# VH-VL binders against RNA-free ribonuclease P, part 29

Target 1, 238 residues: RNA-free ribonuclease P, of Hyperthermus butylicus (a2bn08)
Amino acid sequence: MAEARLQRLLRVYVLDTSALTDTRLRSLLGSGSLDEAVRRFAELIASVRIAYGVEVYMPPTVYEEARRFLLSNGVTVQSFEALAAWITIKPPTRHEIRIPASIVRDYVEEVRARLARGLRVAEEHVRRAFEAGGLYAAETASREARREKLGAIIRGLRERYREATRHGMLDSVEDLDAVLLALEVRGVLVSNDEGVRRFAEALGVISIDPPKFISVLQGLLRHSKTGGVAREEAHSTS
Below, E stands for the ipSAE of ESMFold2; O stands for the ipSAE of OpenDDE; V2 stands for 0.75 times the mean of E and O plus 0.25 times the DockQ between their complexes.

## First folded at step 12 (VH-VL; framework fv_traxivitug)

Design r3 (from m4 with light chain D52K; at its last look DockQ between E and O 0.06; V2 from the best seeds 0.00; counts 0 for: pae E 6.1 > 2, placed apart)
Fold by OpenDDE, look of step 12:
Structure r3 (fold): chain C 238 residues (1-238), chain A 120 residues (1-120), chain B 107 residues (1-107)
Amino acid sequence: as target 1 above (238 residues)
Amino acid sequence: QVQLVESGGTLVQPGGSLRLSCAASGFTFSSYWMTWVRQAPGKGLEWVANINQDGSEKYYVDSVRGRFTISRDNAKNSLFLQMNSLRPEDTAVYFCARGLPEYDYYFDYWGQGTLVTVSS
Amino acid sequence: QSVLTQPPSVSVAPGKTARITCGGNKIGSYSVHWYQQKPGQAPILVVYDDEKRPSGIPERFSGSNSGNTATLTISRVEAGDEADYYCQVWDSSSDHVFGGGTKVTVL
């Protein structure tokens, strides 16, 4: 049973959004465009499914997010559908999945800490805005200059706030669904998000990054070609 | 006039403990974030720890977490740094510095520092 | 983690202008503060919030911050300006971060 489980882990994969949006995919798949990369990815998945029975899953939430992203970034509907045809869209059975209370607790603590950090970032920028807009700025700066300064402060706030509150943690329901699905199907999670991978690890879910995933699939196909030649040579010598 | 006076710095052996104190005067001590910053000999400034007005929030640099404890006594206008399990790399002048009422984004007043030497 | 990079030293003639840079990724999104430290003395805040001067600091000291570089400018440099200068920011993940410091020598 343990061996069978291990074998299944090597054959079942769950993709999060980052698996499809990774900027390295183009290079890994030898593609000049994202559209071409998606088509090549579809072919790769198709090939390994047929040859080795590899299963690739995606939650509906991830599917929708990926669809929006890819279509908005020059991927054709045809190319996207070609990829989707080889991916099993399955929601995790959320009501049946158990998460240890310790994991929930740790997550709550992390969220609280990050919220506190975010608040401080906001406070800093309020202070900056106040000082920039104050009487000293009013005497020497044009209205345009003030507006520009305020704009810069707001942009800074958005960036730093996001970094404080979201970066490096599980911050979307889509990613959560991916982890849960991986847990449920006893598959390998494909993600380049460290926060997601950490959460997965806490649940005992194995994760790999998209480049590794592509490498594994390509490796499988290469191995099958070489093994077939060796078998043919062995039969010819007998 | 705002004054910060550090004390307690001395020679200690590795693994030893030391408590630093900072006496504050010239301002409403309980209204401000306070911080410790250290400077190794011939090196730059390194933030060590900070504490909010009532001590409910404390933050530490990673290298001292679990070993150092920042605290304050507002009634005595005093800031403290309890240092345990001291290491040679903890050798530095330790400065007490005042933050801001809302947060210690920057430090507007500094003490003269107290030297802590960790050596066998 | 936010890393702040300063040149180790800057030399300037009396009466001239010294510029001390503090480099960091998107440092323009931070409030940068500057401290002066003379040998054997406590640091003194000379610029805060990128360009503001504390009371008592001469107008010769000014600051700017944009993009990936903050700059402390000391105009009409005097012998008394010879010191180490440190930039500092507060970061949500790293808390307080100082630059490596710049020694300003007045020739």
Scores: ipSAE 0.224, ipTM 0.698, lowest interface PAE 2.1, mean pLDDT 90
Fold by ESMFold2, look of step 12:
Structure r3 (fold): chain C 238 residues (1-238), chain A 120 residues (1-120), chain B 107 residues (1-107)
Amino acid sequence: as target 1 above (238 residues)
Amino acid sequence: QVQLVESGGTLVQPGGSLRLSCAASGFTFSSYWMTWVRQAPGKGLEWVANINQDGSEKYYVDSVRGRFTISRDNAKNSLFLQMNSLRPEDTAVYFCARGLPEYDYYFDYWGQGTLVTVSS
Amino acid sequence: QSVLTQPPSVSVAPGKTARITCGGNKIGSYSVHWYQQKPGQAPILVVYDDEKRPSGIPERFSGSNSGNTATLTISRVEAGDEADYYCQVWDSSSDHVFGGGTKVTVL
């Protein structure tokens, strides 16, 4: 089934930012640094492009986000440019893309639910801060102790608020552009972000994570080295 | 595999004292708020006391304030409840429960409890 | 005002949906947590922060909270779901409130 499944795989892929920033890239590409991993990734994409015409797309918004991230994390401009040379940078045609009304409606309901949960998180931390004010009054606690307690409450609020409102939801225009582009070109979306993938799949866009993407490309190169399908020897029957 | 094991529950006369212990394992004990919750026979759950990570904050339900003391020994991964001036109304199964890092909003792991009976 | 009211019992047929309510004045301003307790056993957290499930809790357990009512919903009820269920709210570090409990019977 591996051979038959490879024949049916799409040859058009769209990357979101996570496809280039996944922390597993270094080990998956057998590299000691992120810079080396990016260079090996570029070589892999180039090889499957040449051998099979595999097309890899990225919206401009994702390109800029990925560039900022990679360069700030030790990737050289030369390595990034080598990768980008094999990726087609194309904006989605946003004004012509159609999304089923039910998907938009479900998204709105999810946003409302997350905002409500975020408000409850904020209210809990207001009550916590009020309680701490009584316990950490200036007469019984130093200025340093009061600052540390307030800092802990704010850190807890930020963490729980993010979890309640943003974790696992499509919440950036860059991610939306990747999904829209994948829908437009009928490509496979490459992402490790659960919210992005869930939204894409609701629209009928197939998605895979970056390790799977690398595995698929490596598998294609193995098949290019083995060439054609072995013909079973023909035998006459009587 | 978080484990909480309570001990020390027994029959005690009114006005007596008793110390409950809870042995914790399977997690970094010193990073968590810890809690005692009790359940009187045939009744619901009642929060009793909790304590933050380093023991600098301790809180009690009104009915036990001044009589019960919660404490912890992070070196021994142990939580304690010292109960003094016991009343028949304190008769309950006492559960040790784990809170969360930095706060005490809910209790994700519970021990099996230890029975305290206060009666003549 | 941190009084949480639960019905004493709920009966449900296997495979059907059980809904356990937790009433409180403006309980929607609090995060509600739910515990399952079987006879002679410790409680188990089944829902926290209104609707989140701890690892290992089946997806058929879900929750909601708005206005004056929080609800624990158990879809496709199984015999093993027969238990007492408690809601809980944190009002302050010195005031953790449990509801009175609801006995779910699976008939």
Scores: ipSAE 0.056, ipTM 0.592, lowest interface PAE 6.1, mean pLDDT 86
ESMFold2 (binder alone), look of step 12: mean pLDDT 94; pTM 0.954

Design r4 (from m4 with heavy chain S31R; at its last look DockQ between E and O 0.62; V2 from the best seeds 0.00; counts 0 for: pae E 3.2 > 2)
Fold by ESMFold2, look of step 12:
Formats: structure tokens, sequence, C-alpha cells
Structure r4 (fold): chain C 238 residues (1-238), chain A 120 residues (1-120), chain B 107 residues (1-107)
């Protein structure tokens, strides 16, 4: 039978950090605070685990990153631990996972292109700063005006450099670990990061964004007739 | 005196091919990024492709990638655009333009253009 | 920066000032360049790097750029200034982007 492969469509999921930090989480779970949203998320995951055997995984690197973010944004330790209890924390077995050489070559080519574009942004802003220096010399402008103009140029440089080099790219080991784990366990990757999802899909890993993930889980419980929950909580429409 | 002269524009059927040329004079051609910009009848300007000094870097607008090839011959001070699988939407005046040695951030000299018409 | 928005036309009396705008999200962090194109002719560069003029362009042409708007200003407009005017930037994602053009009519 193909039971293990069928798990990846509806029953096995891997979360990256964005799946826990997505700003839409409060609204999607009908919550007034992030702490309440985390508790409701924990209840949702628990309910689908019990009703359908849905498994949710996370690499340790993603777990630590998400923990730091949530605790620093008003989530209590108790709420976070309630969520973590239903998530399997497992590192990818990196030495056994294989990646096609063509994907590695494409990644290297993309990095080179992004570095070249970043240099062009920098050259453009050197020219802008030189021009501004002539217009804002000490004899024609206050020191405060000069500082404000320079600050604006630097902010523009930083914004455009980030867009040219980092936006939409897999650029962290945490993101890589999530993709590798999803490949290993044949699960669906949950992420809102375009670069992470593109990399995963090149490896044959199915990905969905966090709103879709929540919608899928809620839909499972709405259509479920199996739900002998021994406790006091209902986790979806009865 | 900088001069850019395009040639090769004509009527071509859809699916056909055409090669445009641009003859440069009055400057050290091999030191500059060179560019093709087009303008459909009654429409605005659209960047098409550029090429660096030795031809090792070439970039294209998405709509022509895989169909058009920019090239240059520095010994002959000439820029070229090979256009394959032509579509009616490629109908335009094609201009040759000079960028900067660092990159073609802007275009300080333009040719008069050559008209390409793609129709059956 | 994938779109630059220009008004389709501007009318100005001789001797007065024409202002042509080029709108884009955070365009103030880009170097903006301007071209003049008369009917049947190639464009010519009139302003580059927001404010600079090539040699041979009258000082009546000037430019500015801040926030979400760049502006080409033509003071003491003459009949010979009647043309289409295009703004242009380089963008790391979209490459060279031109505005839709503004027809300046001198009445």
Amino acid sequence: as target 1 above (238 residues)
Amino acid sequence: QVQLVESGGTLVQPGGSLRLSCAASGFTFSRYWMTWVRQAPGKGLEWVANINQDGSEKYYVDSVRGRFTISRDNAKNSLFLQMNSLRPEDTAVYFCARGLPEYDYYFDYWGQGTLVTVSS
Amino acid sequence: QSVLTQPPSVSVAPGKTARITCGGNKIGSYSVHWYQQKPGQAPILVVYDDEDRPSGIPERFSGSNSGNTATLTISRVEAGDEADYYCQVWDSSSDHVFGGGTKVTVL
C-alpha cells in the first residue's frame, strides 16, 4: 500500500517559522491576542491528531527561532508549551538526503545574479550621495539637514539592496532544515516564504501557505464524524 | 561625434526571423554597455535587451527571452539583435542606445530606429 | 518598481512653466532620468540622475525627486518644447522601466 505517501497530502506537515509567526494567525483563529491564537492553534493540531492521526513536524532550529519570536511577542510559556506538545521536533537526517546537482547549480547562479544587482544598487546610491553632498555643503545647509538627507539615502540603499539580494530567496539554515525535513518525512511544507517554497517545490516537496494549512485542518474537523473527544473541548463545528 | 545607425527592419510574417544591426561610431564602442529599446506604433518606450562590453552578460525583457539574442562585434563596432519566432506584438520601431561603461542605468545617445512589422 | 505613472498630457502657455510628474512607490530612492521625443524622432536625454543635464540641454530643464514623485520642470516654455516626455528608472526586478509618457502641448 502507499500509506506513507498518502500521509503527505493530508496527514503529515512540516512547519517553518513563518507558519507560527504569520500575522494572519490571530484573525484566522478568531483570537484577540497572539497568546490566545497560539492556544487555539494547539487545540486545532491536537484535534486533528486525535481524529485523523495528522502529524506535525518541526526541525529544532525552527523550533528555537519560533519560540524566541512568540515569547518576545506576548505568548506565555504555558501557551507555547501547549502547542509544542503536539509537534514532533526532529532534525533532518542531513547526511542521507540527496539534492539534484542542477538545483545546486541554479542556486549558485541565482546568488551571483543577486550580488551583481546589489552592486548596481550600491553604485547608484554612491552617485546619489555625491550629488547630495554638493547641494548640502556646510555653507548652504544646516548640519541637521545634511544628516537627514544622508539618512534618507542610506535607508533607500538598504531597502533596495535587500530587495535586489535577499527578497524571495532561501537564505537561512533554518529554512533549509524545514525543507529537508519535509523531503525526508514526505510531508507537506507549511511556509509563507516564496523562496523557501520555490526551493522545496524544485525538490518535489508540496507546499502550502499558513492560511491554507489552517483552512485544511478546520475543514477536516467540520467534515469529521469521528470525534469522541474525552475532554470538555470541541475543536470545530459539531 | 557619437553616431548610432540601425538597419534591417522590414515586414516579416509571424513565426519568422529577422536580424537587426546597429553601426556605432564616434566613441570607443568596446567600453560601453549597449541596449535595444522598442516602441510599438502609438505606444511608449520598452526596454528589450542589453549587453556588456565583451558580451559575457546579456539580459532580456521577459516577453522576448528565449526568442531574441543580443550580440556585438567589437572589431566592427556593431551591435545586433537576432529575433526569432516573431509575433505581431513585436511590431515596433527598434532603437539602438548607448549606456554607461559601468552599466546602462540611462541612455545618453540613441539611433533613429528601424521599423519591424510582423503581420500576415 | 514595476510601473511609473505619468499624466497623459499637459498644456502650457508660452513663457510659462510646465511640470511633468512621474509617480512610483518610493521613487525617491531611485535615480530618475527623463527623455524628450518629438514626432518621428528618437528620444533624447534631457535630465539624468534626478537633476543633472547633459551638455546642450538648456538650463530651463530641471528635475527633482522625492517621496513617491519625480518631476521634470520646463521653465519659460517655448514652442520647440512641444514633445512627449518619458521618465525612466532602473529596477533590480523589472530592469529598465519607462513611464507611459506625457504629451506637452504649447498653446
Scores: ipSAE 0.413, ipTM 0.767, lowest interface PAE 2.5, mean pLDDT 88
Fold by OpenDDE, look of step 13:
Structure r4 (fold): chain C 238 residues (1-238), chain A 120 residues (1-120), chain B 107 residues (1-107)
Amino acid sequence: as target 1 above (238 residues)
Amino acid sequence: QVQLVESGGTLVQPGGSLRLSCAASGFTFSRYWMTWVRQAPGKGLEWVANINQDGSEKYYVDSVRGRFTISRDNAKNSLFLQMNSLRPEDTAVYFCARGLPEYDYYFDYWGQGTLVTVSS
Amino acid sequence: QSVLTQPPSVSVAPGKTARITCGGNKIGSYSVHWYQQKPGQAPILVVYDDEDRPSGIPERFSGSNSGNTATLTISRVEAGDEADYYCQVWDSSSDHVFGGGTKVTVL
């Protein structure tokens, strides 16, 4: 029963957006372009589906995001459709899925802490802007220099604010859907987002990063080839 | 003139407790964030803890969390650091420093420090 | 956690210019502050908000911050400038972070 469960766990995967956008995928799939990588990925998924019955799922929200991203980054419609043909699009049954109250509480606490950090970041940059644009800076700096400095401050604010409030945290409904779907189908979540993976872990969902996912699939195919050769050799020697 | 004077640093055994004090003068103490920074012998500066104007916000470096407590008495213009479960690695000169009225992004005034030695 | 990297030491001849670097990932997005500390003394703020000077600090002290490096520049170095110098930032995740310090020796 445990072996069957483990085997089942290895057969069902749920992809978040990062599973398709990970920069390492091109190298892992031996592709010169993103389009080629997507095609090779489609072939890989097809192969393991046929050989081992591996199922790959994606929530509709993730699907749309991935579609937009891939098509905007040079992936052809044909290549994308080739991939999509082997992915099951399924929404999580949100109204039936239960999340422990403790997880929700922890999440709320984290959100509060992140919001507080974001506010401090904003306050710092307001102060910086005030000092840079204040009366003292105006006496010696050109308008252009002042504008440049302000621009730099704004850019810094955006970056640091994002890091404070979003980095390492479940911060999108798409990612949530992926986790919930993985929970529902008892699948393995494929994500390179640490925040998403942590949330998944809290729910008892197993997660792997995209490179590991590719390695697992490739490994399955290698094993089937060797097993087939061993069987053919066994049959030929009998 | 802004003045900060630390006191309370002594030799203590591992596992012991010590309370540091910082007496502030020359400014409206209750308007400023205050901080403790320490420096191990021959080492660099390490932030330890800070506290906002009314004490409603306190932050700590990870290594002292749960062991140290920062507090203040605005009526006495005093900053405190209660140190429990002291370790040899806590050996350092402890400085009190003044932050800003809104937040302590940097420290514009420092005390001379008080030496805490944790040794068996 | 934000790590600030400083060279352990900088040597400079009197009258020359000393440059002390503080390296950090995207440090240009932070406000960098600098402190001078002489042996047995309290630190003194010499530069704040990347390039501003407190009252009483000589104009010889200046700061810059861009990209991944902040720099404290001490022009026309004097014997009295021999000290340890520390950079510092406030980070939302790590709170206050100091560099390792740089010992400036006047030759």
Scores: ipSAE 0.347, ipTM 0.728, lowest interface PAE 1.3, mean pLDDT 90
ESMFold2 (binder alone), look of step 12: mean pLDDT 94; pTM 0.954
OpenDDE, look of step 12: ipSAE 0.270; ipTM 0.700
ESMFold2, look of step 13: ipSAE 0.332; ipTM 0.716
ESMFold2 (binder alone), look of step 13: mean pLDDT 94; pTM 0.953

Design r5 (from m4 with light chain N25K; at its last look DockQ between E and O 0.73; V2 from the best seeds 0.00; counts 0 for: pae E 3.4 > 2)
Fold by ESMFold2, look of step 12:
Structure r5 (fold): chain C 238 residues (1-238), chain A 120 residues (1-120), chain B 107 residues (1-107)
Amino acid sequence: as target 1 above (238 residues)
Amino acid sequence: QVQLVESGGTLVQPGGSLRLSCAASGFTFSSYWMTWVRQAPGKGLEWVANINQDGSEKYYVDSVRGRFTISRDNAKNSLFLQMNSLRPEDTAVYFCARGLPEYDYYFDYWGQGTLVTVSS
Amino acid sequence: QSVLTQPPSVSVAPGKTARITCGGKKIGSYSVHWYQQKPGQAPILVVYDDEDRPSGIPERFSGSNSGNTATLTISRVEAGDEADYYCQVWDSSSDHVFGGGTKVTVL
């Protein structure tokens, strides 16, 4: 009989928000609208659940974030609820989960480095603003020109600050919950966020992106139609 | 006035090691970020490494990370580059350059450079 | 910002204006610095923070930076301005990035 741990690696998935909000969802599911894509995604998940016992999990925090996004982008309540019916909504059991101290230390070092680089971006833009004050003084430029120049400097600061500090980093509780749940249920994390996936993989959590996830599920159904027999428990490779 | 003098460049075989030095004078060395920039023969400038005032922050271009170590001795007004596991593509003139007191956004003074040749 | 693109060469007649470009995605959000290098010599800073000149650099050297292009402008070009010119920025991921250099030839 297959090891339950190994069955989870093959048949257990945890979705983060990106798995439901990926803009490629429509084309990957052959759909003309996001609402239709969500319905086809629901059908896909239902089919692999029935045929192979594939389990799909989502933390409540991710569920609420995804719901807000999809409903705001033209997905009907009925279509979203059809999808949610096949997803197990479960919070991670945070007080039971252990993370190696070395991973926490590495994360702290990364945050420190990013904050230092962000400060340097800010200092660069203080210098830019000081120089702009000399060139756009009231005697040489209109009030409107000065406001537009300041606005451009601030927009540049914001963009480069985000790049220096937040790009490619795990920085939300929703993303953390998805990683923790995947660790707890020993499942595969589905995410297109590189920072989330990197953190998960440091903990030994296998991760795939949403296009790969869809391809895997579609491949399972084609294998089933070719002659496979659906098993009561997840497919075993051990 | 401000002077930066590099030394230690020589011919070395691939896989070898070399230590470059930069002697600084004419300014308060310990107040400035310092930098190494290299230039392969007939090619452009490439930043190699930089170091802050007390040596607590050091940064490297990807191609030398793990092989080169920048350091400084503020008591001796000296900047160093320890170069290990040298490769033919490390062949270049290596310049010592001065940054700013707060950070090294640009380089207002440069040394004359020292030539490192990595060849069999 | 890991790459800054410069034309390999620019030819200009004496007394005319040379314009050397430095291309980069949204380079207008960076402070761009320019260096002059003559054969066998160390680089010299000629423009910093897009538009400013160090003491001792003639007023005919000027700079601008907007959108995706920074430009070093040398007006009333002299034979002594014949050199290689490099742009440079600081980037949070790549640290200091230099352009590939532009050879200015005075004909």
Scores: ipSAE 0.308, ipTM 0.701, lowest interface PAE 3.4, mean pLDDT 87
Fold by OpenDDE, look of step 12:
Formats: sequence, structure tokens, C-alpha cells
Structure r5 (fold): chain C 238 residues (1-238), chain A 120 residues (1-120), chain B 107 residues (1-107)
Amino acid sequence: as target 1 above (238 residues)
Amino acid sequence: QVQLVESGGTLVQPGGSLRLSCAASGFTFSSYWMTWVRQAPGKGLEWVANINQDGSEKYYVDSVRGRFTISRDNAKNSLFLQMNSLRPEDTAVYFCARGLPEYDYYFDYWGQGTLVTVSS
Amino acid sequence: QSVLTQPPSVSVAPGKTARITCGGKKIGSYSVHWYQQKPGQAPILVVYDDEDRPSGIPERFSGSNSGNTATLTISRVEAGDEADYYCQVWDSSSDHVFGGGTKVTVL
């Protein structure tokens, strides 16, 4: 049973959004465009599914997010559908999945800490805005200059706030669904998000990054070609 | 006039403990964030720890977390740094510095520092 | 983690202008603060919030911050300006971060 489980882990994969949006995918798949990369990815998944019974899953939430992203970035509907045809869209059975209370507790603590840091970022930028917009700036600076300065402060706030509150943690329901699905189907999570991977690890879910995933799939196909030649040579010598 | 005076720096052996103090005067101590910054001999400034007005929030640099404890006594206008499990790399002049009422984004007043030497 | 990079030293003639840079990724999104430290003395805040000066600091000291570089400018440099200068920011992940410091020598 343990061996069978291990074998299944090597054959079942769950993709999060980052698996499809990773900038390295183009190079890994030898593609000049994202559209071409998606088509090649579809072919790769198709090939390994047929040859080795590899299963690739995606939650509906991830599917929608990926669809929006890819279509907005020059991927054709046809190419996207070609990929989707080889991916099993399955929601995690959320009401049946148990998460240890310790994990929930740790997550709550992390969220609280990050919220506090976010607040500090906001406070800093309020102070900065106040000082920049103060009476001294008003006497010498044009309205345009003031607007530009304020704009810069706001942009800085948004960037730093996001970094404080979201970076490096599980911050989306889509990613959560991916982890839960991986847990449920006893598959390997494919993600380049460190926060997601840490959460997965806490739940005992194995994760790999998209480049590794592609490498694994390509490796499977290469191995099958070489094994077939060896078998043919063995039969010819007997 | 704002004054910060550090004390307690001395020679200690590795693994030893030391408590630093900072006496504050010339301002409403309880209204400000306070911080410790250290400087190894011939090296740059390194933030160590900070504490909010009532001590409900404390933050530490990673290298001292679990070993150092920052605290304050507002009634005595005093800031403290309890240092346990001291290491040679903790050798530095330790400065007490005042932050801001809202947060210690920067430090507007510094003490003269107290030297902590960790050596066998 | 936010890393702040300063040149180790800057030399300037009396009466000339010294510029001390502090490099960091997207440092322009941060408030940068500057400290002066003379040998054997405590640091002194000379610029805060990129370009503001504390009371008592001469107008010769000014700051700017944009893109990936903050700059402390000391105009009409005097012998008394010879010191180490440190830039500093607050970051949500790293808390307080100082640059490596720049020794300003007045020739």
C-alpha cells in the first residue's frame, strides 16, 4: 500500500496559478511566445498522460484565474482549450478535508503579524505624505510637483503594503484550493510560490516548482524512448 | 534637553549574561518608541531591538532573537536590554536611541553608548 | 531583505560639495534617514524622511531619494563635516536597516 501510494504521488500533479504563469516556462518549453508555450505544454501533458498515465489536476478557481491571465497575455482561446483538455478540473472536497488546528493557529498568528506590519507601512506613508504636503512644500512646489510626489508616495505604499501583508504567504483562495486538492488526491503540488509550498509542506503535501515539473515530464518521455530501443535490441539478440 | 545615558556594559565570557540600562530624561519617556542599536568595533551600525510605548510590542534582529529581551520601566524612565547566551560577535558599543511617538521609523536622539565585550 | 549599499569613502575639498549615495532596490519607495557619526561619538540624525532636516542641522545638509538611490548632499563642506555617514530605512520584513557607512574625508 505504501509503494502504491508513492507511485501515485509520482503520477498525480496539481497545478496552482503560478505553474501556468511562470516566466521560465517559455524557455523550458522552447517557445517564442506564451501561446506557443501553452500549446507545447498541452502536448507534453497529453503525451505523458497517454504514455504513463500521469494525471494533472486543477481546481476550478485556479482554472478561472489562469484562463483570465493567459487570455489577457496573448494566449488564444484555442491554445488554452487545448491545454485544458488534458487537465482534470476538480474542486477539492472542502467539507471533508481536515486541517489540523495547529496549522490554523500558526496561520492566524502569521496573518496577525503581517497585518500589524502593514499598518506600520501605512502609517509611515501617511507621515511621509503629511510632511511632503506640508506648508514648506506648498510655498515652492507647483501643483504638478505636489501631485507627482503624492503619486509616488501612494505607489510606494501599495508596493510596500503588498509586500508586508501578502508576500511569502498563502494569500489566495485559489492557492488554498490547489493545496487542498493536492492533499485530497494525494498528488504533488506544482507551485513557484514559497508561501504556498510552505503551507503544503505543513500539511504533508509534496511540492515542486514548475521547472522541475516540466523536467520530470520531459524526462519521463525521454526514458520511454530509450527503454523501447533497449527492449527491441534485447529481442533481436535472442 | 533630551538625554539618554547607557550603562551596564562590561567584559563577559561567552555564554554569560548582561543587562544594559538606559536612563532617559528631558522628554515624556512613556510616549516614545525606544530602540537599541549596536556597533561592533570598527564596523557599522546594526539595529538590535525596539519596544513600543507600553512594552506590548517588541521586535528583534534575527541574530539576537531568543537571547535578548528588551523592556522598559516608564515610571523610572528606563530602557533595558537583557542579554543572555552572549557570543563574541555580540561585542559592540550599544546605543540607546529614541524613536517617534507613532513608531521608530528613525532615531532622533542617541546616547553615547556602553561597551559590551564578550571574550574568553 | 533590504540591503543598503554605500560607498566606503568619499573625499572632498573644503568648500566643495560632497555626495553620499545609498543604493537599494526600490529605495525610492522608502523613507531614507541619514546619520552623522564622528569618532567616539554617538550618531546624530542629520536628514530624515528623505529630505527633511532636524532643528539645528545646517542647511548645507540636504537629502534626495528616487528610484534605487538616495543621496545625502553636503554643500560647502567644512572640516567639521569629516565623519561617518549612515543611511537607514525601516522595512516590514527586516525592520531597521542601516547602510554600511561612508567615511567622508575633508582634504
Scores: ipSAE 0.303, ipTM 0.723, lowest interface PAE 1.6, mean pLDDT 90
ESMFold2 (binder alone), look of step 12: mean pLDDT 94; pTM 0.952

